# VHH binders against Low-salt glycan biosynthesis nucleotidyltransferase Agl11 (agl11): the designs that were tried, part 31

Target 1, 357 residues: Low-salt glycan biosynthesis nucleotidyltransferase Agl11 (agl11), of Haloferax volcanii (d4gu70)
Amino acid sequence: MKGVLLSGGTGSRLRPITHTGPKQLVPVANKPVLEYAVEDLKEAGITEIGVILGHKGREEIQNLLGDGSDYGVEITYIVQGNPLGLAHAAGCAKDFVGDDDFVMYLGDNILKEGVVDLVESFESGDFGAGIALQEVENPQQFGIADVDDQGNVTQLIEKPDEPPTNLALIGMYVFSPAVFDAIEQLEPSWRGELEITDAIQSLLEDGYAIDSHVVEGWWKDTGKPEDILEANQLVLEDKSLKKRGTVSDDATVDGRIELAESATIEDGAVVRGPVSIADGAVIKSGTYVGPYTSVGPNSTLEGVHIENSVVIGESSINTSGRIVDSLLGKGANIGSADDFLPEGRRLVVGENSQLKL
Key: E = the ipSAE of ESMFold2; O = the ipSAE of OpenDDE; V2 = 0.75 times the mean of E and O plus 0.25 times the DockQ between their complexes.

## First folded at step 17 (VHH; framework vhh_7aqx_2)

Design bb3 (from aa1 with T105V; at its last look DockQ between E and O 0.01; V2 from the best seeds 0.00; counts 0 for: pae E 3.1 > 2, placed apart)
Fold by ESMFold2, look of step 17:
Structure bb3 (fold): chain B 357 residues (1-357), chain A 118 residues (1-118)
Amino acid sequence: as target 1 above (357 residues)
Amino acid sequence: QVQLQESGGGLVQAGGSLRLSCTTSGFTFSDYAFSWFRQAPGEEREFVGRITSSGGRTKYADSVKGRFTISRDNAKNTFYLQMNSLKTEDTAVYYCAARYIGTWVDYWGQGTQVTVSS
């Protein structure tokens, strides 16, 4: 069994954060989203992984994952030329996978269950594909499975205007090599892309059995800033958090925290978990870090009240204001303009930023 | 450079058979899916059939199903269209095409004339 891990796409819905790197490297609980996928594949016994690279962030992804040895796997990098959809991305892995079955894992997805159940179910029979399904509230945005009263897959439809069910394919698939012939016969969809759901539907119509599994537990497609914040909450709630760094005598820590070994909580700081504070981060006097906040590496916070937020890293935040429900990019520098003349805010704001002041 | 060259066209009576060939060069033959298209005078180019790079799946236009068979010979870098039970409406210029899954771009031959008389 091989793994195919998709790391392409522009990440336009995560701008401005994705102007400096690919969306799959945005951290959740201080771990890049892509790493969760690699770990899930490893836990399913998959040790040969092809990582599909898009046009953006190739060097950053390769620097993070290397040859895979730090994760106990072997990684081969595969370039997707023009981005022609998920079926095209899968097709690019044809030479890598050869005659093996493979898991296709969309690298911007994160879920509690992992992929062990999907792989084991697929291996229990002779299937053309295995499909993870979950009930969703906005089925028009997903590939949708139509099932009969007995739970048999009868049809798959990509992003239907009038969905027959709310059972969405979530970003995990298992394929036999038969999928490559199906992909080669595809026509572009109404949106001009080669759709993976059309490839799976073609397998169904050609007489292949399609394995299905309705997934338990949370799942997030981390396509928008809100999704990153929600994923951060979910992971911090589930994760075993370790306090390894130093907490000064006159600091207050309530609840569970992840405090990296070189991280420091100084006198006069208050931290209320669940919180993650990464290496090199310093939480200084007057700072309150509230629940579901992740403070990224080498960040310094002083005087600020922050909660339910992600500070990606390398940031300096020194202001008495309150920051909530926020995703702050790498290298953010937030200070005060209270004593400056003329009175007013001093902003240097990047393309596609969203602010509510 | 990529080259596709059709052969085997000609004049045939209705009910007869022809086999078209497409000889290829300038790329790794086994990596490509291959297609036949046709174009009658005054009409748009029409899909006829496609064989996948593995050879494991074929697809045909409804108008030719059961009468035409596409195949490939990787050793000769050549693929074929066997046309049986020909009808006058099969009269057209037939083009071969090659598609690589990675680029999703067709390369075309120059065409060969098939004329079916009644």
Scores: ipSAE 0.394, ipTM 0.784, lowest interface PAE 3.1, mean pLDDT 89
Fold by OpenDDE, look of step 17:
Structure bb3 (fold): chain B 357 residues (1-357), chain A 118 residues (1-118)
Amino acid sequence: as target 1 above (357 residues)
Amino acid sequence: QVQLQESGGGLVQAGGSLRLSCTTSGFTFSDYAFSWFRQAPGEEREFVGRITSSGGRTKYADSVKGRFTISRDNAKNTFYLQMNSLKTEDTAVYYCAARYIGTWVDYWGQGTQVTVSS
């Protein structure tokens, strides 16, 4: 069993954050999204991983993952070139995968339960593919599976106008090598892409059994800022949090707190978990860090009330204001305008920024 | 009711062989994949090996690969773990498990003790 990790896309929906890096490197609970995928694959016993690279963020991704040794895996990089769809991306891994079965993992997805059960189920039978399904409110936006009364997949449709069910395919798949033949025969969809859903449908039509499961745990596609925040909440809720840093005697710390070794909570600061505070981060006096907040490395917070937010890193926040439901890009500098006249907000706003003041 | 019962465990010297059996009842044998697990004292339960419902494929943990073999007899509703070249590290309670294909639910036996002496 090999792994194929997709790490392409422009990340346009996460702008301006992705102007400076790929979306797969955006942190959730102070861990790049892409690392969750690597860990999940490793947990499933998959140590040979092909990483499919797009046009954006190649160097950054390679810098993060390296040869995989830091993660206990072996990584091979494969350049997709033109983004012709998910099936095309998978097809690029044909030589890497060879005659092996493989897990296809979308690098911008996070799954609570990992892929162990999916892999084991697939290996327990004779399947062309294994898929995981989740009920969604907007099935028109996903690959959809139609199932019979016994739960067997009878049809797969990519973004149907009239979806037969609300069961969407999530971004983790198990494939036999037969999928490559299916991919080679695909025609572009109405969207102009080679769809992975169509590839699976092709397998089904060719007589392959499809192993399908409705996932009970949470799944997130981290394509939007809101998705990152939700993922951050979910991960922090489930994560085992450890305190290794420095907490001053007059600091108030409640709940579950992950505190990195070189992180500091100073006197007069209040932190209420679940919260993750990364290395080099300093929570100064007068600061409140509330639940579901992640404070990225080398960030300094002073006097701010912040909750349900992701501070990516290298940031300075010194204000008496309240920050909620926010994704703050790397190197953000937020200060107080209290000493400036005339009174007013002073902003340097990048392209595609979204502000609610 | 699904039932699994292990047998064949016991004391064996290092380098020896032992064959475990798992007798099943209460379900259609051919529709299930079968696995063996083991748990040593103070350790977590670990995967040993699996055989598919069709019997066409097997998978083994690296620690037992080449030494252990799983097989199934559909006529007897029984599957086996042949353990050769046993090591002291193989000492554990061994559990058999059955999984209905297409599901993530396992049915478990009660376990049988295997002790390998030096």
Scores: ipSAE 0.369, ipTM 0.729, lowest interface PAE 1.4, mean pLDDT 93
ESMFold2 (binder alone), look of step 17: mean pLDDT 81; pTM 0.817

Design bb4 (from aa1 with I101V; at its last look DockQ between E and O 0.73; V2 from the best seeds 0.00; counts 0 for: pae E 4.3 > 2)
Fold by ESMFold2, look of step 17:
Order: structure tokens, then sequence, then C-alpha cells
Structure bb4 (fold): chain B 357 residues (1-357), chain A 118 residues (1-118)
């Protein structure tokens, strides 16, 4: 079985954070979202992974994942070019997958369960495809599965105006090579895209059995800043956190923390877990780092109270004040304006920023 | 060099039959889906039929269903359009096309004229 990992898209809903890189590299608990997907595939026994590259962030993704050896896998990179939908992306992997079954994993998704059960369920029978499902509250935003009285998949509809169920496809699929015939017959949808749900529906109509698996744990697509913050909370709550770095004698640490080996918590700092503090980060005097905060690499915090927030990295925060529920981009420089006249905030704010002051 | 070459066109009386062939070279034939399109003067090119790379699925335009049959012979690197019960409105230049979904690349032949006389 092979893996096909999608890493395309503009990440427009995560702007301005994604102006400097692809959305799949935004960290959750100090680990890029895309790495969770690679780990999930490896856990399911999948060691040959094709990574589909879109227009944005190709070099950054390749620099992160390399040849896959650091993850115990082998990675092949495949360029999609124009993002003409998920069925288009699957088609681009045809040479890579050959005659093998494959997992298709949307690289901006994080879930507690992983894909082991989905793969095992698919392998337990003779299926054309397998789909992962979860109940959602706004089904009009998703591909939706309709099932009969026995729970068998009877149809799939992309973003329906009148959804027949609330069972959404959650970005993980398993395919046999039969899917390529279905993809070859597709026409672009009303959105101008080749829809994977149409390909799966075609398999169903051709007499293939379609496996389904309803995921029991949490799932997030990391499409908006609030999704990143919620994913950060969920992962920090579940993760085994390791304290490896330096905690000074006059620092206070309460609860579970991830403290990377070269990270330091200095005298007069207070950290209340669950928290993740990455390599090269320094938590200085007067700083409070509260629950569900991730402080990215090479960041320095002094005097600030911060909670339920993600500092992506390479940031300098030296101000007395409170930052909550915030996603701070790479290289943020937040200082005090208290000594300046005229009184007021000094802001350099980029396109698509969202602030509440 | 990827090449597609249509043949088998010509003049036929209404109600008659023709078989078009498309021979290919420069790629692995079994990896491609193949389509027939047609274009009458002053009209847009219209889809006629497609056969998948496996040969297991065919699709036809409603205007030709039941009258036209598409098939492929991987051993000869050739695919065919059998046209039965021809009508004057079937008069057009017929084009074969190949699609490889791995690169999403379409290749076209130069066309062959089919003329159906009343």
Amino acid sequence: as target 1 above (357 residues)
Amino acid sequence: QVQLQESGGGLVQAGGSLRLSCTTSGFTFSDYAFSWFRQAPGEEREFVGRITSSGGRTKYADSVKGRFTISRDNAKNTFYLQMNSLKTEDTAVYYCAARYVGTWTDYWGQGTQVTVSS
C-alpha cells in the first residue's frame, strides 16, 4: 500500500500567516501539520509516500521532509501544477502508485485516530474505495455521504445545498487502482474542479463496494487561525510532553510542558502547562506562559502574559500585557509603546491581518 | 514524439456504417484514456465517446448512444469508433484524443472527414 499526501492550496484563510509559507507547514504543538500526516501514514505501515506539491511552498515542503528517511519512510515528490481538485491530485499520482492500493491524505488535516483503522477496514474486504466520515454541524461546506438503512454508502455529494445527511468526508481515503478509470471519465463540476466524490460515486455506480469508516475521535481541518488554535489545544492535551531543556532555579513550572533541549525558562518566569516550548526559545523574567500555548523556535518572550496562543517562531515579544487566543506569525516583533509620545499603538500590519485591540 | 493518426473517414450514405481508427505512437498506449470528438463547420468540437485506459469503461454522447461503439486494441496501439446507422447530422471532422491523467496531458490527432449523404 502506498501513501499520497496532498500539500497544495493557497492557504488564503490563514493569511497573513501563510504569506511566508504553505498552510501545511503551520505548526501545531510546534510540529508542522504535514508531519502529523506523515506519522499517521507510517503508523499504518505505509513507507512509500508520494507528496503532491501545489504552486506554493514547494521548496519549504521538500526541505522539511527531505527524502523521508528521518521519518522512516521514502518520499517521492509529485507536482500537480494547477489545483483542479482532489480527483486531479489523485490522477497525478498514477505513475507513483502503479498497481498498488493507496491512502490519499489531505495534508492540512489532523485527527486523533490516524488512519490505521481505515486501512485495516479497507483491507478486510474487496473494495474499490474506502472513505473516512465524521458528523459535522455545517454539512453544506463538505463532501457528504448518504447511507441506507444498513449503513451502506449510496451516494456522495460535494457541498450540497440540501444535504441528505451530516456525514462529511474528512480528508482521508483509501483507493484501489480502479479509481483511475473513474477519474478519467470525470468532467469539471460547477466549481470547475474534478471532484473526488464524483469519482467515488462512479465506482459505486459501477458495482464496486465502497468501504466507510466513521471516525470516533476529534478531527480538524486546519483552514483558519481558530482551527490552528483548537488543533493546538487538542494535541497538547493528548500529547506526551517531555521536559528536556533548562529551567532556572527561580522559575516556576506547573503542569505538563514540552521543553526542547536548547530551550530555557529563566529566573522570574512562570509557565503553566500544557505548553510546548521549542528549541532556541527563551522565556525570560516577568513572562507568564499559560495553558495551550506553543512557543516556536528561536523566540524570546519577556514580560508578557500569553495563553492559548501559537507563536510560530523567530519572534521577539518584549512587552507588559496580555496576549490570548492568538496566532503570531514567524518573525513577529512585539514591543512596548508605553514610553512613546504621542500615546498610542504602533502597528506594522500586513494584508489580511485580523486584530482585536 | 507523441503522434495520433486518424483513418477510415469518407463518404457514406445515410443508414450506412463506417469504422474509424486512431493509431498512436510515442507513448505507452495502455496508460491512456482515448476519446473521439467531432466538429462540423461553424460549430464547437463536441464529445463523441471515451474509453478508459483499462478498457473497462466507455462513455458516449447522447446523440450517438446505441449507434456508435468505441473500442481499443492495446496490442496494435489502436482504438476504434464503429459508426452505425449514420445520419446526415453525423457529418463532421472526427478527431481522436489521448489523455494521460498522470500529467493531465491531452494529445490530438489531425482529424478525418466523415460525410453522410442523404
Scores: ipSAE 0.281, ipTM 0.714, lowest interface PAE 4.3, mean pLDDT 88
Fold by OpenDDE, look of step 17:
Structure bb4 (fold): chain B 357 residues (1-357), chain A 118 residues (1-118)
Amino acid sequence: as target 1 above (357 residues)
Amino acid sequence: QVQLQESGGGLVQAGGSLRLSCTTSGFTFSDYAFSWFRQAPGEEREFVGRITSSGGRTKYADSVKGRFTISRDNAKNTFYLQMNSLKTEDTAVYYCAARYVGTWTDYWGQGTQVTVSS
């Protein structure tokens, strides 16, 4: 079995963060989202991975993953020219996959339980595809599966106006090579995209059995800032955290803290877990780092009260203010205006920034 | 250079049969899905059918289902449209097309005229 990792998309919903890099590299608990996918595939015994690249972030993704050796896998890069949809992206992997079954993994998705069970279930039977489902509150935004009383998939519909169920397809699939024939027969949907949901529906129509599972654990599509924060919470909650860095004697550290080797918590700082602090990060005196905060590499925090936030990295935060529920882009510089006259906030705000002051 | 050339068109009586061929060159035949389209005078070009690159799957327009069959011969770099039980409404210029999944762009033939008389 091979892996097909999709790393395309514009990441428009994560702007301005994605102006400087692809959404798949946004960190969750100080790990790029894409890396979770690679690890999940490897865990499932998949070591041959095709990475489908879009127009954005090719170099950055390639720099991160390399040839896969650092991850114990073999990576082949495949360029998707035009973003014609998920099914098209999968189709681009046809030569790479050959006659093998494969897992398609959307690179901006995180699944708590990985894909081992999905793969094993698929392998235990004769299926055209394996899908994972989760109940969602807004089924109109997803591919939806209709199921019978026995749980068999009877229909798959992409973003239906009138969803038959609230069972949404998540971003992990197992496919037989038969899916390529289905893909080649597709027409663009009303949205103008070649939908993976339609490909699976086509398999179903041709008489293939679809292996479906309702996911018990959490799943996140990290397409929005809120999703990143939620994912960060969920991962930090479940993660085994190790403290390897330097904690000063007069620092207060409570709860589970992941502290990288070159990270430092100085005197007078208070850190309450679960928290992840990356290499080179410095938590200075007077700083409070609260639960579900990730502090990215080479970041300096001074005097700030911060919780439930993601500091991506290379940032300087020196303020007596409070920061909550925030996603801070790489290289963010937040200071105090207390010493400036006239009194007032001074902002340099990039395109598509969202501020709640 | 990619080339597609239709042949086999002509005049046929209603109820008759005709076999169109599309000969291809300039690309790896086995990598492409092949389609037939047709365009009647004053009408838009319409989909007739498609065969996948593997040959394992075919799709047809409802108007031709059961009457038309698409096949491919990889050894000859040629694919076919077998048209049976032809109707007057099948009169059109028939075009063959080749599509590679990676680019999703069609290469087209020049077309061949099929005329079905009553």
Scores: ipSAE 0.780, ipTM 0.918, lowest interface PAE 0.6, mean pLDDT 94
ESMFold2 (binder alone), look of step 17: mean pLDDT 82; pTM 0.823

Design bb5 (from aa1 with R99L; at its last look DockQ between E and O 0.73; V2 from the best seeds 0.00; counts 0 for: pae E 3.2 > 2)
Fold by OpenDDE, look of step 18:
Structure bb5 (fold): chain B 357 residues (1-357), chain A 118 residues (1-118)
Amino acid sequence: as target 1 above (357 residues)
Amino acid sequence: QVQLQESGGGLVQAGGSLRLSCTTSGFTFSDYAFSWFRQAPGEEREFVGRITSSGGRTKYADSVKGRFTISRDNAKNTFYLQMNSLKTEDTAVYYCAALYIGTWTDYWGQGTQVTVSS
């Protein structure tokens, strides 16, 4: 079995963060979202991975993943010309996949349970496809599966106006090579995209069995800042956190903390977990780092009260203010305006920025 | 050089049959899905049918379903459109097309005229 990892998209909903990089590289608990997918595939025994690249962030993704050797996998890069839908992207992988079954993993998704169960279930039977489902509050925004009383999939519909159920397809699939025949027969949806949901429906119509699972664990599509923060919370809650860095004697450390080897918590700093602090990060005196905060590499925090936030990296935060529920882009520089007259906020705001002051 | 060439078109009476051929060259035949399209005067080009690269699936427009059949011969690098029970409404220029989803590259023939008389 092979893996097909989708790493396309504009990441428009994560702007301005994604102006400088692809959304799949945004960190959750100081790990790029894309890396979770690679690890999940490897855990399922999949070591040959095709990465479908979009227009955004090709070099950055290639720099991160390389040839896959650092992850114990083999990576092949495939360029998708135009983002014409998930089925379109899958089609690009036809030569890479060959006659093998494959897992398609959306690179902006995180799944708590990984894909081992999905893969094993698929392999235990004769299926055209395997899908993972989750109940959602707004099914009109997703591919939806209708199921019978026994839980068998009877229909799949992409973003229905009148959804028959609230069971949405999440961003992990298992496919037989038969899916390529289905994809070849697809026509663009009303959205102008080749829908993977339609491909699966086509398989169903042709008599293929669809292996479906309702996922009990948490799943996140990291398309919005709020999703990143929530994912960060969930991962930090579940992750084994290790302290390897330097903690000063007069620092207060409470709870679960991941501290990278070259990270430092200085005297007078207070850190309350769960928290992740990456390499080169320095938590200085007077700083409070609260639960569900990730501090990215080479960041310096001084005097700030920060909680439930993601500092991506290379940032300098020196303020007596409070920061909550925030996603701070790479290279962020936050200072205090206390010494400036007139009193007020001094802002340099990029395009598509969102501020709550 | 990639080439697709239609043949077999012509004049036929309503209720009659016609078999179109599309001969291809310049690419790996087995990797491509093949389609037929048609365009009547003053109308937009419309989908007629498609056969997958494996040959395992066929799809037809509702207007031709049950009357038209698409097949492929990999040994001859040729695929076909068998048209039965032809109607005057089937009069059009018929185009063959090839699609490779690996790169989503498509190629087209020049078309062949099919005229169905009453």
Scores: ipSAE 0.844, ipTM 0.939, lowest interface PAE 0.5, mean pLDDT 93
Fold by ESMFold2, look of step 17:
Structure bb5 (fold): chain B 357 residues (1-357), chain A 118 residues (1-118)
Amino acid sequence: as target 1 above (357 residues)
Amino acid sequence: QVQLQESGGGLVQAGGSLRLSCTTSGFTFSDYAFSWFRQAPGEEREFVGRITSSGGRTKYADSVKGRFTISRDNAKNTFYLQMNSLKTEDTAVYYCAALYIGTWTDYWGQGTQVTVSS
């Protein structure tokens, strides 16, 4: 069994955050989204992973994952080039995959339970493909599956106007090599892309059995800032959090916290879990860090009250104000304007920023 | 050096049959899907048929379904288009093409003329 991990896409809905890197490297609970995918594949016994590189962030992804040895896997990088769809990306992996079955994992997805059950379900029978599904509220925005009472897939429809079910494909697939014949026969969709749902539908029409697995527990794609915040909440709630760094005697820590080895909570700071505080981060006096907050590496917070927020890293926040429900990009510098005239806020704001002041 | 060469074209009476061959060299034949396209005078090039790299699946344009059959012979590095029940509208230059989806690379032959007389 091999893994094919997709790391393409523009990430335009996460701008300006994605101006410094691909969406798959945005952290959730201080871990890049892409790392969750690698770990899920490893947990399923998959140690040979092909990472499909898109247009953006190739160097950053390769720097993060390296040759895979830090994760106990072996990584091969595969350039898709043009963003011609998920089936196009899968086709690019043909040489890497060879005659093996493989998991196709969309690298901007996070789910509570990895892909072990999906793989085991696929391996329990003789299937051309296996599809992870979950009930969704807005089925018109997803690829949708019909299934029978035995769990056999009977039809797949991409983003239907009149959805027959609410069972959405959630970006996790298992394929036999038969999918490559299906991909070779595809025509571009109305979007000009080769659609993976069309490839799977083609397998179904050729008489292959198509497995389905309805995922239990939470799942999140990380397409928008609020999705990142929500994923952060979900992961922090479930994660085993370990306090390994330094908490000063006059600091207050309540609840579960993840405190990295070189992170420090100084005198006069208050932290109420669940939170994650990464290496090199310093929580200084006057600071309150409330639940569902992740403070990224080498960030310094002083005097601020922050809750339900993600500080991606390398940020300096020194203000007496409150920050809630916020996603702060790498290298954010937030200070006080109290002593300046004219009175008012001083902002340097990038393209597509979303502020409520 | 990749080469695709069509052969078997010519003049044939309506209702007749013709077999086109495309001999290939310079790549691993079994890795490629193979297609036939055609271009009539004054028209755009149109898809005729495709056979997958495994040989397990074929696809045809509606205009030729049931009359044309594409096949491949991995031992001879050659693929074929068997054309039966030919019609005057089948008159065109026929091109063979090879596609490798691993790199999304395609190669084309130079074309062979098929002329169907009434």
Scores: ipSAE 0.529, ipTM 0.841, lowest interface PAE 2.1, mean pLDDT 90
ESMFold2 (binder alone), look of step 17: mean pLDDT 82; pTM 0.836
OpenDDE, look of step 17: ipSAE 0.840; ipTM 0.938
ESMFold2, look of step 18: ipSAE 0.343; ipTM 0.734
ESMFold2 (binder alone), look of step 18: mean pLDDT 82; pTM 0.833

## First folded at step 18 (VHH)

Design cc1 (from bb5 with L99F; framework vhh_7aqx_2; at its last look DockQ between E and O 0.94; V2 from the best seeds 0.00; counts 0 for: pae E 2.5 > 2)
Fold by OpenDDE, look of step 18:
Structure cc1 (fold): chain B 357 residues (1-357), chain A 118 residues (1-118)
Amino acid sequence: as target 1 above (357 residues)
Amino acid sequence: QVQLQESGGGLVQAGGSLRLSCTTSGFTFSDYAFSWFRQAPGEEREFVGRITSSGGRTKYADSVKGRFTISRDNAKNTFYLQMNSLKTEDTAVYYCAAFYIGTWTDYWGQGTQVTVSS
């Protein structure tokens, strides 16, 4: 079995963060979202991975993943032309996949349970496809599966106006090579995209069995800032956190903390977990780092009260203020305005920025 | 060089049958899905039918369903459109096409005229 990892998209909903990089490289608990997918595939015994690249962030993704050797896998890069949908992206992988079954993994998704169970279940039977389902509040925004009383998939519909169920397809699939035949027959949807949901529906119509699983664990599509923050919380809650860095004697450290080897918590700093602090990060005196905060590499925090936030990296935060529920882009510089007259906020705001003052 | 060449077109009476062939060269035949399109005078080109690369699936326009059949012969690098129960409305230039999803590349023939008389 092979893996097909999708790393396309514009990441428009994560702007301005994604102006400088692809959304798949945004960190959750100081790990790029894309790495979770690679690890999940490897855990399932999949070591041959095709990465589908979009127009944005090709070099950055290639720099991160390389040839896959650092991850114990073999990576092949496939360039997708126009972003014409998930089925289009899958089709691009036809030569890579060959006659093998494959897992398609959307690179902006994180799944708590990984894909081992999905893969094993698929392999235990004769299926055209395997899908993972989750109940959602807004089914109109997803591919939806209708199921019978026994839980068998009877229909799949992409973003229905009148959804028959609230069971949405999440961003992990298992396919037999038969899916390529289905894709060859696809027409663009009303959205102008070749929908993977339609491909699976086509398989169903042709008599293929669809292996479906309702996922009980948490799943996140990291398309929005709030999704990143929530994912960060969930991962930090479940992750084994190790302290390897330097903690000063007069620092207060409580709870679960991941501290990278070259990270430092200085005297007078307070850190309350669960928290992740990456390499080169310095938590200075007077700083409070609260639960569900990730501090990215080479960041310096001084005097700030920060909690439930993601500092991506290379940032300098020196303020007596409080920062909560925030996603801070790479290279962010936040200072204090205490000595400035008149009193007020001094802002340099980029395009598509979101502020709650 | 990729080449697709239609043959078998001509004049036929309504209710009659005609078999079109598309002979291909310059690519791996087994990797491609094949389609037939047609264009009547003053009309847009329309989909007629398609056969998948594996040959396991076929799709037809509603207007030709039950009357037309697409098949492929990998040994001959040729695929076919069997047209039965022809109608005057089927009069058009018929085009064969090859499609590869791996690169999302399309190749087209030059077309062959089919005329169905009343």
Scores: ipSAE 0.816, ipTM 0.928, lowest interface PAE 0.5, mean pLDDT 93
Fold by ESMFold2, look of step 18:
Structure cc1 (fold): chain B 357 residues (1-357), chain A 118 residues (1-118)
Amino acid sequence: as target 1 above (357 residues)
Amino acid sequence: QVQLQESGGGLVQAGGSLRLSCTTSGFTFSDYAFSWFRQAPGEEREFVGRITSSGGRTKYADSVKGRFTISRDNAKNTFYLQMNSLKTEDTAVYYCAAFYIGTWTDYWGQGTQVTVSS
């Protein structure tokens, strides 16, 4: 079985954060989202992975993943170019896949379960494809699967007005090579893309059995800032956190923390876990770092109270204020305006920023 | 170098039959899906039919379904269009095309004229 890992898309809903790189490299608990996907594939025994590169961020993704040896896998890079749809991306993997079955994994997805059970379910029968499903509260906003008592898919419906189930397709699939015939017959959708759901529906209509697997535990697609913050919370709650760095004798640390070897918590700082603090980060006097906060590499925090937030990295935060529920991009510089005239905030704010001051 | 060459066109009476062939070279035939398109004078090119790389699926335009049959012969690197019950509306230049989803690249033949007279 091979893996096909998609890393395309512009990440426009995560702007301005994605100005520094593709959305799959935004960290959750100080680990790039894409890295979780590679680990999930490896855990399912998949060691030959084709990574589909989109229009942007190709060099950054290749620098992160290399040849895959750091992860115990072998990576082949495949260029899709412009984002012409998931079926287009899958088609680009045809030579890499050959006659093997493969997992197609959207690299901006994070989930607790991984893909082991999805793969095992697919392998338990003779299926053209297998799809991962999650119960959702607003099924009208998703592609929806209807299934029989045996877990076979009976139909797929894109954003139905009257959904037959609340089972939404999520970003993990298993395919036999039969999917390539289906892709060859696709027409572009109303939005001009080749849709993988149309390919799966085509297999179903041609008489293939389509497997389903309802995923247990949490799942997030990291499409919006809120999704990153929620994923950060979920991962920090589940993760085994290691305290390797330096904690000064007059600092307070309570709860579980991840403290990288070169990270420092100085006198007069307070950290309440679960928290992740990456290499080169310094938590200085007067700072409170509360639960579900990730402080990225080479960041310095002084005097600030911060909670339920992600500092992506290389940032300087030196203010007496309180920051909550926030996603701060690479190289953020947040200081105090307390001693300045006229009174007021001094802001340099980028395209598509979202602020509540 | 990739080459597609259509043959088998010509003049035929309405109700008659023709078989078009598309002989190919310069690529691995079994990797490609193949299509027929047609274009009448002053008209836009229209899809006629397609056969998948595996040969397991065919698709036809509604206007020709039931009358035209697409097939492929991997041993001869040749792709066919059997045209039965021809109508004057079928008069057009017929083009074969090959496409490969691995690179999303297509190649076209030069066309062969089919003329259906009453």
Scores: ipSAE 0.460, ipTM 0.811, lowest interface PAE 2.5, mean pLDDT 89
ESMFold2 (binder alone), look of step 18: mean pLDDT 80; pTM 0.815

